# Designs tried in a protein design chat: VH-VL binders against Cytochrome c oxidase assembly factor 8 (COA8). Part 10

Target 1, 167 residues: Cytochrome c oxidase assembly factor 8 (COA8), of Homo sapiens (Human) (q96il0)
Amino acid sequence: APERGAERRDTAPSGVSRFCPPRKSCHDWIGPPDKYSNLRPVHFYIPENESPLEQKLRKLRQETQEWNQQFWANQNLTFSKEKEEFIHSRLKTKGLGLRTESGQKATLNAEEMADFYKEFLSKNFQKHMYYNRDWYKRNFAITFFMGKVALERIWNKLKQKQKKRSN

## First folded at step 10 (VH-VL)

Design oa7 (from o65 with heavy chain S28R S106T, light chain K55E)
Fold by OpenDDE, fold request of step 13:
Structure oa7 (fold): chain C 167 residues (1-167), chain A 124 residues (1-124), chain B 112 residues (1-112)
Amino acid sequence: as target 1 above (167 residues)
Amino acid sequence: EVQLVQSGAEVKKPGESLKISCKGSGYRFTEYWLGWVRQMPGKGLEWMGDIYPDDSDTTYSEKFKVQVTISADKSISTAYLQWSSLKASDTAMYYCARQGWHYDETGPFGFDYWGQGTLVTVSS
Amino acid sequence: DIVMTQTPLSLSVTPGQPASISCRSSQSLLHSDEKTYLHWYLQKPGQSPQLLIYEVSNRFSGVPDRFSGSGSGTDFTLKISRVEAEDVGVYYCSQSEHFPYTFGQGTKVEIK
């Protein structure tokens, strides 16, 4: 029985951006675009006195970011792979080599590439729909917790002011 | 790390105006009351007033209410103490200090972090 | 204004010996939230004040365990179980229950 070679699913290595925000910063930082996802990661600030609600919000934001990074890293990898395969297949069908006489990488015309994009979008339509749905769900949850944190901050401020007025 | 950095020492004449600064770093500047404390030469500590930088809500000791103005610029995490007209009696060390607060339903627990102080000397 | 009275105003202690400072407030510092807003500060020579104890008995971050606070209502005590050379300075009790916030006169601690 021929050992079915385990297709090494080329999972895009989670390239942890080595961007480290300044240690003394009290703000979220935006890193450079990730090499695989092309998304700019946000480095979330962790306050000294982080409330449980703030922590929950931060974690939810972080998880959502990681989810988004993984999705687009994989999508970009798939896109690049399928694009290359498409180009190679079309060139072969045309009887053209992968390189021009000048040694440049042979390319397809804009019309042929448009066919690829249309096909790719059609093939991945459901995947994008699920992504969009989940993206909205996550962002609504984040927004909800942002509202809660905002209310908590207001409440904390009011408590402090009330103490000052009662004395 | 939480730090409060104050402006340098000032030497002024009576009648001059002065504005000293306190810059906060390492914490959410807008969410903590920042107080000013005077220490006259060889004397104890006197609370002058405080400010909540988010909305510039300010509280003064009655002793200092007419003598000084406390303000803040939250965009640069800086609080200020200002005199319109200095007196020789204003010669003192001035400290900014953060009023500590915990989110676990605990009230303010005093001044947890202090600036290095600004020496103000008013002499003829 | 709330008057904070410290006793003694000066204390000379042999290294390794215990020290005790008393602070009395003119009014109760017990708040309706059942917390007592009395604090202790140390001002070392040539330095800014630093928080030692907050709310009567809680040590601030980085404060050695040789420091302890106790008391209730109007009477409070700061204790140093074993005085070290680094403990030299002026100790202040303070209240944040009533406006304006007030400090004690300070207790100067010196090494013999």
Scores: ipSAE 0.741, ipTM 0.883, lowest interface PAE 0.8, mean pLDDT 92
Fold by OpenDDE, fold request of step 13:
Structure oa7 (fold): chain C 167 residues (1-167), chain A 124 residues (1-124), chain B 112 residues (1-112)
Amino acid sequence: as target 1 above (167 residues)
Amino acid sequence: EVQLVQSGAEVKKPGESLKISCKGSGYRFTEYWLGWVRQMPGKGLEWMGDIYPDDSDTTYSEKFKVQVTISADKSISTAYLQWSSLKASDTAMYYCARQGWHYDETGPFGFDYWGQGTLVTVSS
Amino acid sequence: DIVMTQTPLSLSVTPGQPASISCRSSQSLLHSDEKTYLHWYLQKPGQSPQLLIYEVSNRFSGVPDRFSGSGSGTDFTLKISRVEAEDVGVYYCSQSEHFPYTFGQGTKVEIK
């Protein structure tokens, strides 16, 4: 039985955005769009006096960002590959070469490309549904922890003020 | 790194107004009390008051309550100490200092970071 | 106001010898949270004050191990196990338990 060659899933290299925020930054920074995902990474600020709750929020945001980057990087690669295959197959069916007489890359018309987009969306519909579900789940969790952190900050402020008033 | 950078030395006449500044960097400016401390020439340290930059809550020593105004602009991470009318007796070094705080603790654990100081000289 | 009394007001020490500074508060600095809000600062010549010890015995970041704080209630001590040339300056105790915050008179440490 011939060993089915393990298709090397071309995992998009996690291109570590070379964007380094200024060392003195006290806020989150938005980097340039990632080459593969086209998403702008956020560099999260780490405060000197980070509470466990703040740390948990930061980690959840980071994990969610990484999840998004990986999803879209892979999706974009798949899209690009399938698009190219579609174009090649349609040109072949039309008896057209991959290049025009002028040497330009042969392209399909807007109607033919619309068929590709429709097919691609249909094929990936379930994947997108799961993505959206998980996206909402993660963002709701983040929002929940944001609320908790906000309450913690208010409470800490009140404690400090109470001490000042009692003495 | 946490830094407090104060405005430069000031030479003024009695009766003039003055506003000096303290810019915080390297930390969450809005979440720490920032105090002002006076040091007269050859004398000790005197706490004047403090401000919480998030809501501009201010506390003053009774000695300084009517003499100075403490304010902050959180948008530029800057606190201010202001006199409406300077006196010769206001000649001193003025320090801004951050009150250190830990999330597990109820109160400040002292002034953990200090500005370089602003020398104010009031002479006729 | 809480009066912070330091003793001595001046100290001349031979390099390598220990030094001790006492600070007494007019009232207890023990808070209801069981913490004592006494702090020590050093002001080196021509410099801003710097935090040495917070809450009686905790060394601030970057402070050498030769510095130690002790005490309870109203009586506190700063100790330097081996005085170095860089330890020259004025030492202040301070309290942040009672309003207004107050400082001691300062103790000038010089090298013989």
Scores: ipSAE 0.729, ipTM 0.877, lowest interface PAE 0.8, mean pLDDT 92
Fold by ESMFold2, fold request of step 13:
Structure oa7 (fold): chain C 167 residues (1-167), chain A 124 residues (1-124), chain B 112 residues (1-112)
Amino acid sequence: as target 1 above (167 residues)
Amino acid sequence: EVQLVQSGAEVKKPGESLKISCKGSGYRFTEYWLGWVRQMPGKGLEWMGDIYPDDSDTTYSEKFKVQVTISADKSISTAYLQWSSLKASDTAMYYCARQGWHYDETGPFGFDYWGQGTLVTVSS
Amino acid sequence: DIVMTQTPLSLSVTPGQPASISCRSSQSLLHSDEKTYLHWYLQKPGQSPQLLIYEVSNRFSGVPDRFSGSGSGTDFTLKISRVEAEDVGVYYCSQSEHFPYTFGQGTKVEIK
């Protein structure tokens, strides 16, 4: 995939996608993978007749998506930086420079890199455990509000039908 | 943005059949009643009937009940008005219109969004 | 069928002056939910009708505040406090309380 631009390569964004679905759409859209988090953002449909419950659900889903994208964008950035630091440290131990004689970044073999992966997972175990706890809490709340919205929509359809029957 | 887009103008002869369409976009099509309204040349508005696209629950004006059929295909967000045998007196502009409702109200209110109209001309 | 009777059928107004249109139904439009299902539409020349006022007095989204509706039971009024050039067209009252839904004959509003 071609580079998007220099300013996008240096920093993680706020997690907001630049994809814009058609204005006439009445559906949520799943966009392309975010560059920093590798997550596919949902672009939420906002109906003109949005109830307070529907708004609460949409905002909770938006906030959860932003929270999730921020977490993984930061973890991907940290992973990349710590991987390079590990490689540089191990190259120093082997008596090698940070660059090959051709000027390319020096690297380690798969077995040597396995030590990095194990160390990274160990360092971040508690962080991912807290992330999983919060992820489940957020998704339980979302599911609860989805149920309430479904019941509200059934109620609204019944109200409309009852009015028509009275005509 | 809520939009109702109708099929193009039609020129027909008496006795021919016709099916005109109304495609809704920008809203949840199955959650709103959709009506058909006739306007004869130089005349006012006449309600022909309504459909609820989710289950095809349909109500007709008695004047039009035998003359037309109202249907919908919710998979493509499209409603239809059709005649099996057109008469010269069917020459008119035909509008589809969505009957609006609000989450905190008991029932639908007036026709809040209208299609652009389909001119049907029936002449020998 | 519920007959909706509008008066006047034609109205010529100097810009900036008020206008008033009356609508009378042959039966009450009050529903058991305490709402009255009387609506006003404007059809500008060469255009589809557009909703102005729903349920007697509620302005639809985007409708200027110079439009107001009032009335109860069988007698209803649409008022335009200051008529502008863009207000030209045919105004219809309509009821959605009794099947079949019916419209008034229309009131043509034009500029003098």
Scores: ipSAE 0.566, ipTM 0.806, lowest interface PAE 1.4, mean pLDDT 86
Fold by ESMFold2, fold request of step 13:
Structure oa7 (fold): chain C 167 residues (1-167), chain A 124 residues (1-124), chain B 112 residues (1-112)
Amino acid sequence: as target 1 above (167 residues)
Amino acid sequence: EVQLVQSGAEVKKPGESLKISCKGSGYRFTEYWLGWVRQMPGKGLEWMGDIYPDDSDTTYSEKFKVQVTISADKSISTAYLQWSSLKASDTAMYYCARQGWHYDETGPFGFDYWGQGTLVTVSS
Amino acid sequence: DIVMTQTPLSLSVTPGQPASISCRSSQSLLHSDEKTYLHWYLQKPGQSPQLLIYEVSNRFSGVPDRFSGSGSGTDFTLKISRVEAEDVGVYYCSQSEHFPYTFGQGTKVEIK
C-alpha cells in the first residue's frame, strides 16, 4: 500500500510529538504514533520525590527516545523520497507517465519494487550499523542505571522501615 | 501534586460492616507509610495505625488493634479501613494521611498530605 | 504512650498581634539521628488538618513565614508573629518518635 503524507519535509522536526497524559498519573504514558517516525512516544512520570539518580535515568531514557524517534523519522522521509524517485526513474525508463488515467500517481508492482528495497538497504547499511552500535550503548547505560535506581529504592524502603523501631 | 481522595460519608446501623477507602495519586503510593486518624465529634485527633502498601506491613495503636482492619491494594493505589461490626461509638470523622520522607533525609517526616475525611455515622 | 500537653487550650487574639502555643511531651522526642520528631498541624474550620511545621522548626511548603517553631527535648513552642483572620482554627502538636504516635489536645485560636 502507498504511503500517505499531508506534508513532506527534507529533515524531520526535532523532538517527539507533544501529547497530554492524565494530569495526576504516577506512571509513564505511551502516546499515539508520531506522524514522522511511526513510533509511539513515552511521556515519563516525574515523581514528587525524585532523586538525582532517578532524574539521570529519566533523562537518559528521554534522550534515547528522542534520538530513536529522530533516526526513524529521517529514515521514513528518506525512504519516501527515494521510493518516489525510484518509481519516477523506472516509469521514465519504460516511457510511462507519472500519473494514471484517473490522475493518481503511477506505481510499480511488487517484483519491480524489490529492486528498490534491495538498493535502499544496501545504500543505508553503514548508517544502520552505527545506529545499532549506538542503540546497544544506550541500552547498556539505561539498564545499568535501572539497576542502581532499584538498589536505591530498596535502601530507601529499609530506612523507612527502620524508623518504626520500638523504644 | 500529591492527593489523597477518600470515599464518601457513610450512615450505618450498629452491627453492620463497613470498608472506607483512601486513594493516593501524584506520588509513588508504595513508597510511603499511610496512616489513619480518627476525630470524634468535637474532639481532637487520634492516630489509629499505619500501613506500608508495598508489603502491607501494618502497625496499629493498641486502642484500635482489634476494632479495625487496615489494608491496601497497591495495584490501584488504595488503602482501606474496615470494621466487621460497627458500634455507635465509631461515629467520627476518619482521615487518611501520608507520612512524608525525602531521599536526602531533609523531610518532612510528619503527615504531610491528608485526605478530605470520611464522616461515619452509626445511629441508634 | 507519650502524652502531649498543649497550653493554652483556647486563645483569643486581636488581629495583627502575636500568638504563642506551648507543647510539652512526657518524654524526649529526640531520635538517634539527632532529629526531633515534633510537628505542628492546623485544622481550619470545616477542613482536614494540614502540616505547618515539621521537625520542630521547619516550615512546610506554602506555609507563611509568620509561623515559626522552636524548642528541644520535651518543650516546644509554635509562634505566629502576626495573627491574621485566615489563621483561625485548632492547632495540634504531634510526635512521631515513639509508638504509638500521639497528638496534643489542640489549641483553638480565634480572632477577638
Scores: ipSAE 0.569, ipTM 0.818, lowest interface PAE 1.4, mean pLDDT 85

Design oa7 (from o65 with heavy chain S28R S106T, light chain K55E)
Fold by OpenDDE, look of step 10:
Structure oa7 (fold): chain C 167 residues (1-167), chain A 124 residues (1-124), chain B 112 residues (1-112)
Amino acid sequence: as target 1 above (167 residues)
Amino acid sequence: EVQLVQSGAEVKKPGESLKISCKGSGYRFTEYWLGWVRQMPGKGLEWMGDIYPDDSDTTYSEKFKVQVTISADKSISTAYLQWSSLKASDTAMYYCARQGWHYDETGPFGFDYWGQGTLVTVSS
Amino acid sequence: DIVMTQTPLSLSVTPGQPASISCRSSQSLLHSDEKTYLHWYLQKPGQSPQLLIYEVSNRFSGVPDRFSGSGSGTDFTLKISRVEAEDVGVYYCSQSEHFPYTFGQGTKVEIK
């Protein structure tokens, strides 16, 4: 029985953007677009005196970013694969080769590609709906914690000022 | 790492104006009080005043209130100490220092990080 | 202004021996939050002051365990269990309870 070669699912390498912000930076940094997701990664600053609430916010932001990176990396890979398969199938149906006489990769016209896009969007509609829902949930949570952190910072500032004025 | 870097040594004449700087790095500059401390040659430490860089709230020792102006530019994480008219008696080492605090129920616990100092010499 | 009085003003210590510096404030440094805002600094020769102890007895980060602070109200003590060559400098007590913030006169610690 021939050993069915385990199709190595080319899991998009979680390409941790090798972008390292300067060590002395006290703010978040935005990296270049990731090659798979096309999303710009954010390197979050970690303060020396990070509160538990700030830490929670930072982790939530990081997790959400990773979730987004993974979703779009996979989506882009799927899109590219399906697009290529579509092109190949259509060319074959037309009796055309994968390469032009000039040796270039054969392509389909805009109308034929429109059909692909329509089909792709239709097929992935539910996936996009779920993504959007989860995206909103995550961002609402982030916004909520941002508010809490802002209040905490205000409170800390007021306490320090009050102590100074009472003397 | 938290660092305070001050401007270089200054040699001035009486009556001249001077502005020295202290740049903070490695921390949230706007959330810590930054103080100025004078040390006259061979003498002890004297607190001059401080600033909260977020809103530029300033406090002065009465001894220094009329003599100096403390300011900050939070956009570049820099605090300043300024004299409008220097005196020979202003000859001293000047330190900037961060007043540290913790989120864990602790208020300000003193000056936890110090600049390297700026020597100001005022001579005729 | 709160007067911080250090004793002695100069101390010559043999390496390995203990040292003790006293600091007295003219008023209580106990705040309503039950914290006492007395701090100790070391200024090594040719260097900036460094925080050693904050709030009477808390060692700052990187400060060796041979340093200890104690006291309450108006009377405070810094102890060095075994003085090392690197401990040479001027020690200052400071208060941040009352405005303006004030420092002691300093205690010069030298090695015999």
Scores: ipSAE 0.593, ipTM 0.814, lowest interface PAE 1.2, mean pLDDT 91
Fold by ESMFold2, fold request of step 13:
Structure oa7 (fold): chain C 167 residues (1-167), chain A 124 residues (1-124), chain B 112 residues (1-112)
Amino acid sequence: as target 1 above (167 residues)
Amino acid sequence: EVQLVQSGAEVKKPGESLKISCKGSGYRFTEYWLGWVRQMPGKGLEWMGDIYPDDSDTTYSEKFKVQVTISADKSISTAYLQWSSLKASDTAMYYCARQGWHYDETGPFGFDYWGQGTLVTVSS
Amino acid sequence: DIVMTQTPLSLSVTPGQPASISCRSSQSLLHSDEKTYLHWYLQKPGQSPQLLIYEVSNRFSGVPDRFSGSGSGTDFTLKISRVEAEDVGVYYCSQSEHFPYTFGQGTKVEIK
């Protein structure tokens, strides 16, 4: 029986894969590729002396990573699911089984698969356009806050030097 | 968590050179002054000088200015205290310590974290 | 150089009783930012010094509330409301207002 809307299970699991950096790291750490998105997650360092501006930047980067990981995990699952459905449907129309005589998964030739790739690209065009827009918007914001954090760090350095020299 | 780990105890003869180290972890090493403090056997604490690892800016106590060299290698989060020619009077415990600060200026502004100390013994 | 003078130099205290250590600087430790750069450290037997109180009266993170600091200008006091066995060691006052930074001579606190 068909599943109802919110009960459907054709979306990748939410969340970014978890890994643990060395416990004494004071740097961001890049982990192995996530099995769903095929993207390498970043574990962000939280310094003891984190300013509100630094926290805002870190959270924006975390949210963007989660958004990006989820988008590609979903797209990879959708691509795989629709590819298999397309192959299954075309094999069924030809009266062929899902497996070859040797037991391997049957597939379609390059010309037949080109129809799938064209259909998939066309179907997902708007989704990828919105992804591109949001990607640039998010990265512009991240770059802006990175600049503000850099200036804040210069300011903090100058304050520490001033206190030392005014003594 | 903030940690300062110093190199091990040293036994030296007068006239020998020595370089001891202090490795910082759990914080942005380049953003804090890191100081060296001497404690002679059975005596109190003496500030020797500080370094700002980001640019290796150093401040020395006049007493120690020509006696030691303070340096840092920020690529490995490590500061150094070095003698070119040790004297018997250099026998002491040497601590590195981080000078605290906070972005909102609420403190702390003292030496908030200390290394475990490096015992240097200079004897003939 | 700023001389930091601690009184007493040694203190034997019955557990659970209060203790008080005085620190006097040879010059005012008040900075132009209206903060006073006077700090207190404890060096327990066989250990590195640890920060107790910074800027006269502020407890460092993890320091029990039985420790308190007070004072202004040149006269400062560290109080322990109820001395415990873990409080034994040498207490140092320190100034970071004037170069070179200087420490008091230390106050050895022991329990009876």
Scores: ipSAE 0.563, ipTM 0.809, lowest interface PAE 1.5, mean pLDDT 85

